# VH-VL binders against q0atu2, part 299

Target 1, 119 residues: q0atu2
Amino acid sequence: MLDKKARIRTSREYRNVFEKGKRLSGRFLIIYYVENALDNNRFGFITNKKIGMAVIRNRIKRQLRAIVREYQGQVKNKHDIVLVARAGIGKSSFEGMEKDYIAIMKKAGLFARNANKID
Below, E stands for the ipSAE of ESMFold2; O stands for the ipSAE of OpenDDE; V2 stands for 0.75 times the mean of E and O plus 0.25 times the DockQ between their complexes.

## First folded at step 14 (VH-VL)

Design ug5 (framework fv_recibokibart; at its last look DockQ between E and O 0.70; V2 from the best seeds 0.00; counts 0 for: pae E 2.9 > 2)
Fold by ESMFold2, look of step 14:
Structure ug5 (fold): chain C 119 residues (1-119), chain A 121 residues (1-121), chain B 108 residues (1-108)
Amino acid sequence: as target 1 above (119 residues)
Amino acid sequence: QVQLVQSGAEVKKPGASVKVSCKASGYTFTGYYMHWAKQAPGQGLEWIGEINPKSGGENYNDKFQGRVTMTRDTSISTAYMELSRLRSDDTAVYYCARDKFYWEELYFDYWGQGTLVTVSS
Amino acid sequence: QIVLTQSPGTLSLSPGERATLSCRASQSVESDYLHWYQQKPGQAPRLWIYGASSRATGIPDRFSGSGSGTDFTLTISRLEPEDFATYYCQQYGDTPLTFGQGTKLEIK
């Protein structure tokens, strides 16, 4: 699970990312991202109701949190990043979500050079 | 009434640059993404990229990455697209188009009239 | 990237006839991400159908969209003279955003 400091929690924090940030779309995910004034990264997660019922949406959130945790050591510091699950994500595998996340984060330039996976 | 009015036709030589403008009226300019698309003569449409006019954040199609720069001036509700290192296959009509804000659907509800850019050897 | 192939390339019909325009995707596209535009010569495209089946503001009831997966259709139940134009489908089920090559609907 992500540390409490690494979570975007309030509506104002989410709105700041959407209004002041950039967005990039993949097949299953959209990311919004902006530099923050902290010494760390923060992550937020949004699931669309079109994905399915709450059980399905919560499962997808858990899977995305696991992916983010696995790669968090590679992410450049001082960013707020919101992952939005697209309507088609319910048809994806965990590996498909992971591949999509890596591709989008690389295109956004958010992976730091030589950062290692957190074990 | 939503309106997107683009700058006039341009004739350029290979290697030059062109900057096309798109002036918005009839809506809150900073509340919608602005996109640009290319339509070569007698052919279909190709997406170039987008800009968030509030933040200035941009995202380009990889095909145009490195040659395109999108900017805006919020004081005059105007978006710009500059394409550099022009080549003959850049001859096309270039459109600006407005994206109704939905995270996932991404469709264009209003378009500019188009700007013909001709690149001739 | 997802390639959208429209069929037929040209469709010649008379006013009053029913038209069916096809858009086939090279891989599955969620219906929410498939849209249709009308374009007349010398004009910009106009949004016609969004989310595969929803009519844009002011689009007549004779236009309907349907489909899912890789196969989508635009149907005009009774052609009017103003309906003769080129129609494009567009997707963003995957990056980059792409358009089909168009179907030209022309008067016989």
Scores: ipSAE 0.446, ipTM 0.818, lowest interface PAE 2.9, mean pLDDT 89
Fold by OpenDDE, look of step 14:
Structure ug5 (fold): chain C 119 residues (1-119), chain A 121 residues (1-121), chain B 108 residues (1-108)
Amino acid sequence: as target 1 above (119 residues)
Amino acid sequence: QVQLVQSGAEVKKPGASVKVSCKASGYTFTGYYMHWAKQAPGQGLEWIGEINPKSGGENYNDKFQGRVTMTRDTSISTAYMELSRLRSDDTAVYYCARDKFYWEELYFDYWGQGTLVTVSS
Amino acid sequence: QIVLTQSPGTLSLSPGERATLSCRASQSVESDYLHWYQQKPGQAPRLWIYGASSRATGIPDRFSGSGSGTDFTLTISRLEPEDFATYYCQQYGDTPLTFGQGTKLEIK
């Protein structure tokens, strides 16, 4: 489970990332990201209602949290990152989601240069 | 009403730089992303990049990476696109266009009138 | 990147006829992120259809958009003289954003 300290929780925190950050659109994810003044990264998750019912959306969020947790140590420090799940993600496999996450994070330049697991 | 008014036509030599402006009015400038697109004569449209006017954060098409710089002046609701190391194939009409800030509807609902940039020796 | 291929390149028709414009994507694009623009000579593009099937403000109902996945279509049920222009599809399904090469609708 993703540490509470590593989570974006409040509407204000989300808004801050949307308004002050950058964005990149991927196949299944749109990421918003901004530097923070903390010693850790924080992640937020938003699911498009078009993905499906709440059960499906919650499943997607769990899967995304698992992916983020897996690669958390390879992400550049001091960033707030919000992952917006697009409708098509509901039809994707876990591996597909992971691949998309890696691809978009690379495009954003958010992985550390010494990251090995993302190759 | 929403308006995007761009600066006038430019004629430049190869190797020079050009900076095109796009002044926004009729809406909150910092509430929408500003995009730039290229259209070579008789050709289609090519996406150059986007900028968040509120933060100044920008993302560029890799094709233009290293030669394009997008900036903004919020005090006058104006976005700028600078293209350096110009070459002949940079000759085109350049457009600014806005889209929404959030992910629900990402399309260009308003465009500038375009700025012709001619690069010739 | 996602490549959008429009067909035909040029479509020659007369007023009153039906026009069908195609946009094919190299990979699947969500309907919400496939859009169409109209452009006339010497003018900037104008949003025409957004989200594959929604008409922009002020767009006549003779225009309709449809499609999903990799195949999208813009249809004009009965051409008016002012409809002759170039139409571009555009995707926001992946970065970089890309446009089709356009379909020029010209008068026969």
Scores: ipSAE 0.805, ipTM 0.932, lowest interface PAE 0.7, mean pLDDT 95
ESMFold2 (binder alone), look of step 14: mean pLDDT 93; pTM 0.946

Design ug6 (framework fv_recibokibart; at its last look DockQ between E and O 0.92; V2 from the best seeds 0.76)
Fold by OpenDDE, look of step 14:
Structure ug6 (fold): chain C 119 residues (1-119), chain A 121 residues (1-121), chain B 108 residues (1-108)
Amino acid sequence: as target 1 above (119 residues)
Amino acid sequence: QVQLVQSGAEVKKPGASVKVSCKASGYTFTSYYMHWAKQAPGQGLEWIGEINPRSGGENYNQKFQGRVTMTRDTSISTAYMELSRLRSDDTAVYYCARDKFYWEELYFDYWGQGTLVTVSS
Amino acid sequence: QIVLTQSPGTLSLSPGERATLSCRASQSVESEYLHWYQQKPGQAPRLWIYGASSRATGIPDRFSGSGSGTDFTLTISRLEPEDFATYYCQQYGDTPLTFGQGTKLEIK
């Protein structure tokens, strides 16, 4: 799991990302992101009932957290990033989610230049 | 009622820049993303990019990356799209359109009336 | 990017007839993210159908949208004179957002 300090946890923190950041829509994910004043990145995750039952939503969150953890060290520092799961993500494989995450993060320019596993 | 009113037609020379405005009224300007689209004469629509009016954060179509700049003035609820290094194929009607701030309903429910930009020698 | 291909390019019909407009996506698009717009000459596009099958406010019930995956359809059960226009499908399933090239519905 992500460390507590690497998580967006409060409604206010989420709202801040939405209001002060920018967004980018991918196939399975919409990311909202903004620079923060911290020495670390924070990630938030949003799923809604349109995606499926609670079991599905929880699975998706676990998978997204795993993906985020895998590439955490390659993301530009000092960012708050919220991942919103889109319709259809439940039908995607883990690899599909990972691919989409990589793609959208690249489009957003959030990966460091020396990042691995992004090519 | 919701209205998006764009600036008037522009005639520009190749290499010049154009800045189109879109003034919003009838709703909270900072609560909706503003998009811009291009429609060449007799052609379809092309998405240029979007801007968060609250933060100024923007996202551009790569096709226009490096030539387009989207900005806003919240004090007058106005969004701007500037296109630089104009060329003949930039001749088109440019539209602003809004969509939801969050992710629940992602479609363009209101459009500006369009701004014709003509690029000719 | 997701390419939307509309067919036919031009559809010539008479008032009272049934119109069927197709929009095919190069990749699967969730219905929630497929929309239709109507545009008349000299006017801006207007939201017509959203989420593949939901009519926008004020849109007559003679208009209907259907489809899923890569194939979507806009149907007009009985054409009225005011229905003759160009219709565009649009996807919000991936960035960049894209539109179909449009189907021009004209009077025969």
Scores: ipSAE 0.683, ipTM 0.909, lowest interface PAE 0.9, mean pLDDT 94
Fold by ESMFold2, look of step 14:
Structure ug6 (fold): chain C 119 residues (1-119), chain A 121 residues (1-121), chain B 108 residues (1-108)
Amino acid sequence: as target 1 above (119 residues)
Amino acid sequence: QVQLVQSGAEVKKPGASVKVSCKASGYTFTSYYMHWAKQAPGQGLEWIGEINPRSGGENYNQKFQGRVTMTRDTSISTAYMELSRLRSDDTAVYYCARDKFYWEELYFDYWGQGTLVTVSS
Amino acid sequence: QIVLTQSPGTLSLSPGERATLSCRASQSVESEYLHWYQQKPGQAPRLWIYGASSRATGIPDRFSGSGSGTDFTLTISRLEPEDFATYYCQQYGDTPLTFGQGTKLEIK
């Protein structure tokens, strides 16, 4: 359900977020984020090499995409957001990753003002 | 050789503001985040926040939100922390410290020498 | 917020003795993001141990770090006069970043 329009695709787009944005660390995730000049949000995903082999890292990335898809309608528009999976994320459940995502997005102020209760 | 050199000690009255500087040398200033930490006399360290020196984007510890402003001037490789509406419990040594821009090896490998700020009437 | 509690607050020992400093986290912290800093009087903190167990450049091998989850330890096998200082643990596992309150290692 993440449309191609909502994905960060190029190395240049990723670099822009890292170089021009801010960051916050959570238990399983680090996010880098910046306002964009578009009418929509875009998301990117990176797995930390210390997580493990490619099979594990790919599974984590798929799980994170699913989480982002679930909450995308509650995110303030016009942001590029890169989620970096940290070491230890493979020990967390899908629910644990989801809770960490919610927490870090709240800390970043990236949920819309009237996004209902996410708690 | 990497070096972070901070501005000198300050004495301020309650209600005033102070702006501490941290001048970097020996590395590419815009390739590392700059952090600030507070150490009250005889106490431990407390993280204040960080700034992306390339963009000026910052995140603050909630405890300091509203009174702290972090800025930088890339032309002279200098970061700044300004603390407003000073109180006596803001008396402390303030340190700058850097860490990597990306997610690997996140620790404070170099620190400034510290700046004593004294707030008294 | 992850609270780091160090014990003891002050440790009084003589050169040649072994020192054990503890750091307990209120929530699990991946070892990669648990660090130790040394601070001598009048000086800035210095990175000492990173990733729970890796010594920073130039740190003597009498220093060792260990632990995982919520319990971490810094051990000095044989104290030298230069080792008397305050040691802080620090976590980079969640924002806000936090430090322990410190263990002051002082000469008896």
Scores: ipSAE 0.727, ipTM 0.899, lowest interface PAE 1.3, mean pLDDT 91
ESMFold2 (binder alone), look of step 14: mean pLDDT 93; pTM 0.946

Design ug7 (framework fv_recibokibart; at its last look DockQ between E and O 0.79; V2 from the best seeds 0.00; counts 0 for: pae E 4.8 > 2)
Fold by OpenDDE, look of step 14:
Structure ug7 (fold): chain C 119 residues (1-119), chain A 121 residues (1-121), chain B 108 residues (1-108)
Amino acid sequence: as target 1 above (119 residues)
Amino acid sequence: QVQLVQSGAEVKKPGASVKVSCKASGYTFTGYYMHWAKQAPGQGLEWIGEINPKSGGENYNQKFQGRVTMTRDTSISTAYMELSRLRSDDTAVYYCARDKFYWEELYFDYWGQGTLVTVSS
Amino acid sequence: QIVLTQSPGTLSLSPGERATLSCRASQSVESEYLDWYQQKPGQAPRLWIYGASSRATGIPDRFSGSGSGTDFTLTISRLEPEDFATYYCQQYSDTPLTFGQGTKLEIK
């Protein structure tokens, strides 16, 4: 599980990222990201009802958290990053989600140059 | 009513820079992303980039990366697009457009009237 | 990037006829992020259809949008004189967002 301290949890924290951050759109994800004043990155996850029922949305969040956890050590420090799941993500495979995440994070320049598990 | 009013036509020499303005009214300026698009004479539309008026954060089309700078002045609800190192193929009408984003949908519901930029020797 | 290819490039029809405009994407596009714009000479583009099938405010019901995946269509059931213009499809399913090259609907 993603460390509790690595999670965006409050509405205010989410709002801060949306208002002050940049955004990029991928196939299955839209990411909002902004620098923070912490020593760690924080991740937030948003799903909408168009993805599917609550069970599906929760599954998607679980999968996204797994992906983020897998690559968190390669992400540049001091960032708050919110992942917004797009409607089509419910029909995607885990590998498809992972590929999209990697692609969009590269576009955002959020991966460290020495990242090894980026392909 | 929502309005986007752009600055007037510009004539520039190759190598020069141009800065186009887009003044917004009728809505909360900082509440919507502002986009810019290029349309060469007789051609289609090309996306240049977007800016978050609240933070000033911007994303550019890689094609324009290094030559375009988007800024804003929130005190006067005005967005700016500056294009440097102009060349002849930069001759086009440039539009600003407001982004309406509802998470489930994204579209440009209001556009500026366009600004003609002519680059000629 | 996602390339949108519109067809035909030019469509010549008469008032009262049915018009069918196609927009094909190089990869799958979510319907929620496929839009259509109308543009007349000397004017800015205007939002026409959003989310593949929703008419923008003030758009007559003779206009309809449909499609999913890689194939989208704008249909005008019965052309009116004011409908002759250039129509562009646009996607934000991936960054950068892109436009089709446009279909010019002209009077025959």
Scores: ipSAE 0.022, ipTM 0.735, lowest interface PAE 3.8, mean pLDDT 91
Fold by ESMFold2, look of step 14:
Structure ug7 (fold): chain C 119 residues (1-119), chain A 121 residues (1-121), chain B 108 residues (1-108)
Amino acid sequence: as target 1 above (119 residues)
Amino acid sequence: QVQLVQSGAEVKKPGASVKVSCKASGYTFTGYYMHWAKQAPGQGLEWIGEINPKSGGENYNQKFQGRVTMTRDTSISTAYMELSRLRSDDTAVYYCARDKFYWEELYFDYWGQGTLVTVSS
Amino acid sequence: QIVLTQSPGTLSLSPGERATLSCRASQSVESEYLDWYQQKPGQAPRLWIYGASSRATGIPDRFSGSGSGTDFTLTISRLEPEDFATYYCQQYSDTPLTFGQGTKLEIK
């Protein structure tokens, strides 16, 4: 489970990432990211309404949280990162979402060379 | 009315740098991403990169990484693209274009008129 | 990166005829991220169709877009003299953003 300190929680925090950050598009995800002044990373999650009904969108959020948790030890520290699930993500498998996350995080330069995966 | 007005044509020698400007009017400059694209003579369009004009954060096409720098001056609503170490195949028309910064309806609704950059020995 | 292949490269037709322009993607593109631009010689591109099928402001209803997945089409039902131009499709599904090579629609 992601630590409560590793979550972007307020509207102001989300707006800061969107307004001050950089943006990259992947196959199923768009990420927005910005350096923060903390000693840790924070993650936020948004699902596109066109994905489907709320039950489906909530399932996708849970899957994305699980993926982020698996790779959080590889992420460069001191970043706020928002993952936006695009409409097409509903056609992806968990493995497909995971591969897309890895690819887009590498494109962004957000994976640290020496970081280890955590449980 | 939204307008994007670019600087005039330039002639450069190989190895030089060029800085193209794009002045925005008729909208809130810091509320939209600014993109740059290249169109070589007789060729299609190629995306160079984008800048968040509020923060100055950039993202470049890897093909141009290391030679391109995008900046802006929010006090005069102007974006800039600088391309260094010019080569003959950098001869092209360079366009600025804007899009919304949210993931909905990502498209270039307004473009600058283009800036011809000619690189010749 | 996603490659967009437009066909035909050049389409020669007369005013009053119907035009069909094709854009094929090397991998699936969600229709929300597939757009069409018109460009006339010496001019900047102009947004024409967005989200595969929605006309930009002021675009006549003789223009329609359709398609999904890897195959997208721009149709002009009855060509007017002002419609002769080059049309580009463009995707925003994956970075880097890419354009098709264009279809030049020219008067016969």
Scores: ipSAE 0.232, ipTM 0.775, lowest interface PAE 4.8, mean pLDDT 89
ESMFold2 (binder alone), look of step 14: mean pLDDT 92; pTM 0.939

Design ug8 (framework fv_recibokibart; at its last look DockQ between E and O 0.92; V2 from the best seeds 0.79)
Fold by OpenDDE, look of step 14:
Structure ug8 (fold): chain C 119 residues (1-119), chain A 121 residues (1-121), chain B 108 residues (1-108)
Amino acid sequence: as target 1 above (119 residues)
Amino acid sequence: QVQLVQSGAEVKKPGASVKVSCKASGYTFTSYYMHWAKQAPGQGLEWIGEINPKSGGENYNQKFQGRVTMTRDTSISTAYMELSRLRSDDTAVYYCARDKFYWEELWFDYWGQGTLVTVSS
Amino acid sequence: QIVLTQSPGTLSLSPGERATLSCRASQSVESEYLHWYQQKPGQAPRLWIYGASSRATGIPDRFSGSGSGTDFTLTISRLEPEDFATYYCQQYGDTPLTFGQGTKLEIK
């Protein structure tokens, strides 16, 4: 699991990302992202009932956290990033989600130049 | 009622820049993303990019990266799209259109009337 | 990017006839991210169908949208004179957002 300090947890923190940041829509994810004044990145995750039942939503969140954790060290520092799960993500494989995450993060320019697993 | 009113037609020389404005009214300007689209004569629509009017954060189509700049003035509820290094194939009608701020209802429910930009020698 | 291909390019029909417009996506698009717009000459596009099958406010019930995956359809059960225009499909399933090239519905 992600470290507590690497998580967006409060409604206010989420709202801040939405209002002060920018967004980018991918196939399975929409990311909202903004620079923060911290020494670390924070990630938030949003799933809604359109994704599926609670079991599905929890699975998706678990998978997204795993993906984010895997590439955490390759993301540019000092960012708050919220991942919103889109319709269809429940039908995607883990690899598909990972691919989409990588793609959208690249488009957003959020990966460090020396990132390893992004090429 | 919601309205998006764009600036008037522009005629520019190749290599010049054009800045189109889109003034919003009838709703909270900062509560909706503003998008821009291009429509060449007799052609379809092409998405240029979007801007968060509250923060100024923008996201561009890579096709226009390096030449387009989207800005806004919240004090007058106006969004701007500037296109630089104009060329003949930039001749088109440019539209602004609003989208939902969050991830629900992601479609363009209101459009500006369009701004014709003509690029000719 | 997701390419939307509309067919036919031009559809010539008479008032009272049924119109069927197709929009094919190069890859699967969730229905809720596929939309249709109507555009008349000299005017801006207008939201017509959202989420593949939901009519926008004020849109007559003679218009219907359907489809899923890569194939979507806009149907006009009985054409009225005011329905002759160009219709565009648009996807919000991936960035960049893209539109179809349009189907021009003209009077025969």
Scores: ipSAE 0.796, ipTM 0.931, lowest interface PAE 0.8, mean pLDDT 95
Fold by ESMFold2, look of step 14:
Formats: C-alpha cells, sequence, structure tokens
Structure ug8 (fold): chain C 119 residues (1-119), chain A 121 residues (1-121), chain B 108 residues (1-108)
C-alpha cells in the first residue's frame, strides 16, 4: 500500500499535474508528471467508466498501485505522477501493465540511476 | 475558426540553426499541446515532439534529442521549434499541429500550413 | 517504437472505382489510437478518420475505416476526383508517435 503522503488526493492537485506537467503515452498507460515542492513523490490514479464496470476499474487501480509500490524506491524524488489507464488496459495482464509502466517511466527519465530491479 | 499560421520558408547552410514559428488563433492556446512533424520532399511524416504551452514542458522523439528545442510565447499565442546543426537531410516541410490536453480524443485535428526549410551547401 | 507499414505505396485508379488502403502495425494498437490523414500536394495533412473507423467532421460517408490489432483498412466505396491524394495512418498508442509511409492514390 502507498503511504498517505505519497497520494495525490484533491481535484486541485490532479489539475496541477495535468496543466503544469508533461505527459507520455504508453500502450496501456499515460503518465502526467511534474516536479513538486515536497520531499517525496506522490501518485494519482485515473480510471474512467470507459475502461469498464466498477469492479474492473477497481481491479486495475489495485494492480497499478501494486506496480507503483514495487518500484517506488527507484523513482526520482519530488515528483507528482498521475497514471491514467488507457482503453485496452482491461485486456492486459499484470505483467503487461508492469512492462508498460517500466518503459514509460524510463522514457520520462523518472527512474533513479541505481535502479536494481529494472536491470 | 481555429488557425495555425507558420513562419515563411527558410534557406540555410549546413551547420546553421533555424527557428520556425506557429501562431495560434481561434482557441485558448494554453489548453492544447503543440506538436511538430517533419516531412522531407515527397516523403512521409515524422513526429518530432510536443510542448505543453502552459508550462513549457517538452518531450522529444529520441531521434531529434539534442538538436531540437521547442519553446512558446503565451503572450502572442506562438509556439517555436528550433533545429540546430542543420544537415542536408533536414531539408523538409515542418508542420505544427495540436491535440487535446487530456487522455481522450488524442489526434491532430488542426495543422499549420507548413514551413519549408532548405539546407544546401 | 511501433512501425506502421502501408500498402500499396501507390494505387492508380479511376473515378468511380473502389479503393482499399492497408495499414499494418508492428505490434497491436488499440483501434481508438489509430488515425488516418489525407494530404494533397502543397497542403497540410487533414484529419480524416479517427479511432480506426470514425469519420472526422465533414468527411463523406464513402470513406470508411475498419480493423483492429495490427491490421487496419481505409476504404473509399466510389472514388470522386477530389479523393486523389496521399493517405497516412498514424498511431497514438505509444511514444514516439509514428506515421505510416503513406499510400498515394493517383488517377489512372
Amino acid sequence: as target 1 above (119 residues)
Amino acid sequence: QVQLVQSGAEVKKPGASVKVSCKASGYTFTSYYMHWAKQAPGQGLEWIGEINPKSGGENYNQKFQGRVTMTRDTSISTAYMELSRLRSDDTAVYYCARDKFYWEELWFDYWGQGTLVTVSS
Amino acid sequence: QIVLTQSPGTLSLSPGERATLSCRASQSVESEYLHWYQQKPGQAPRLWIYGASSRATGIPDRFSGSGSGTDFTLTISRLEPEDFATYYCQQYGDTPLTFGQGTKLEIK
């Protein structure tokens, strides 16, 4: 589970990331990301009704949180990062989502230099 | 009416730089990402990168990383793309195009008219 | 990166004929991220079909798009003189964004 400090919670916080940040599209995810003024990272998760029923959306969020938790120690600090589930993600395996997350975080330059689990 | 109007044609020598402008009108400039694409004469299209016009944050196609810089001036609703250390194979028409900020409905709905950049010795 | 391969490179037909343009992706692309653009000489590309099958505003219903996975098709049921142009497919399924090399539809 992600720590309470590591969560993007309010609409204003989400809007700040979308409006002030950069974005990168992957197969199953889009990330929006921006530097923050904190001493830690924060993560947000978006699934909309286009993805599927609430049960499916909740499963996707759980899986994404688990992936983020697994790699959080490798993420460069002081960033707000929103993961948006794209259409087609419901057909992906956990491993497919994980591979996509690793790829887009690398493309964004958000992984730290000594990312043992990535190599 | 949404319009993207680009600067005029340029002729450059190898090793020089070029800066192409794209002036937006008919919409809120800071509410859409701006993209740039390259089309060599008689060839297909190649994506160069994008800029968030509100913050100035950019992402570039790795093939152009190190030679391209995208900027904007929000006071005149204008985006810029600068390409440095020009080579003869940079001869192309360069287009600006916009898409939406949010993760749905991402396609290039409006394009600039193009700017021909010719690099010759 | 995702490579889009269009075929044929050039298609020579007459007005009134049916045209079929193919776009093949090197890996699966969700249909909502596959788009088509039309370009005439000396002009910018124009959005034509989005999400594989939806016509952009003002596009005649003789144009239809279909396909999923790695194979996508643009069909023109009966060619009009104004339809002769180059057509590009484009994917927004992964960064970097990529275009096919184009199919030039020219008058016989």
Scores: ipSAE 0.702, ipTM 0.897, lowest interface PAE 1.5, mean pLDDT 91
ESMFold2 (binder alone), look of step 14: mean pLDDT 92; pTM 0.939

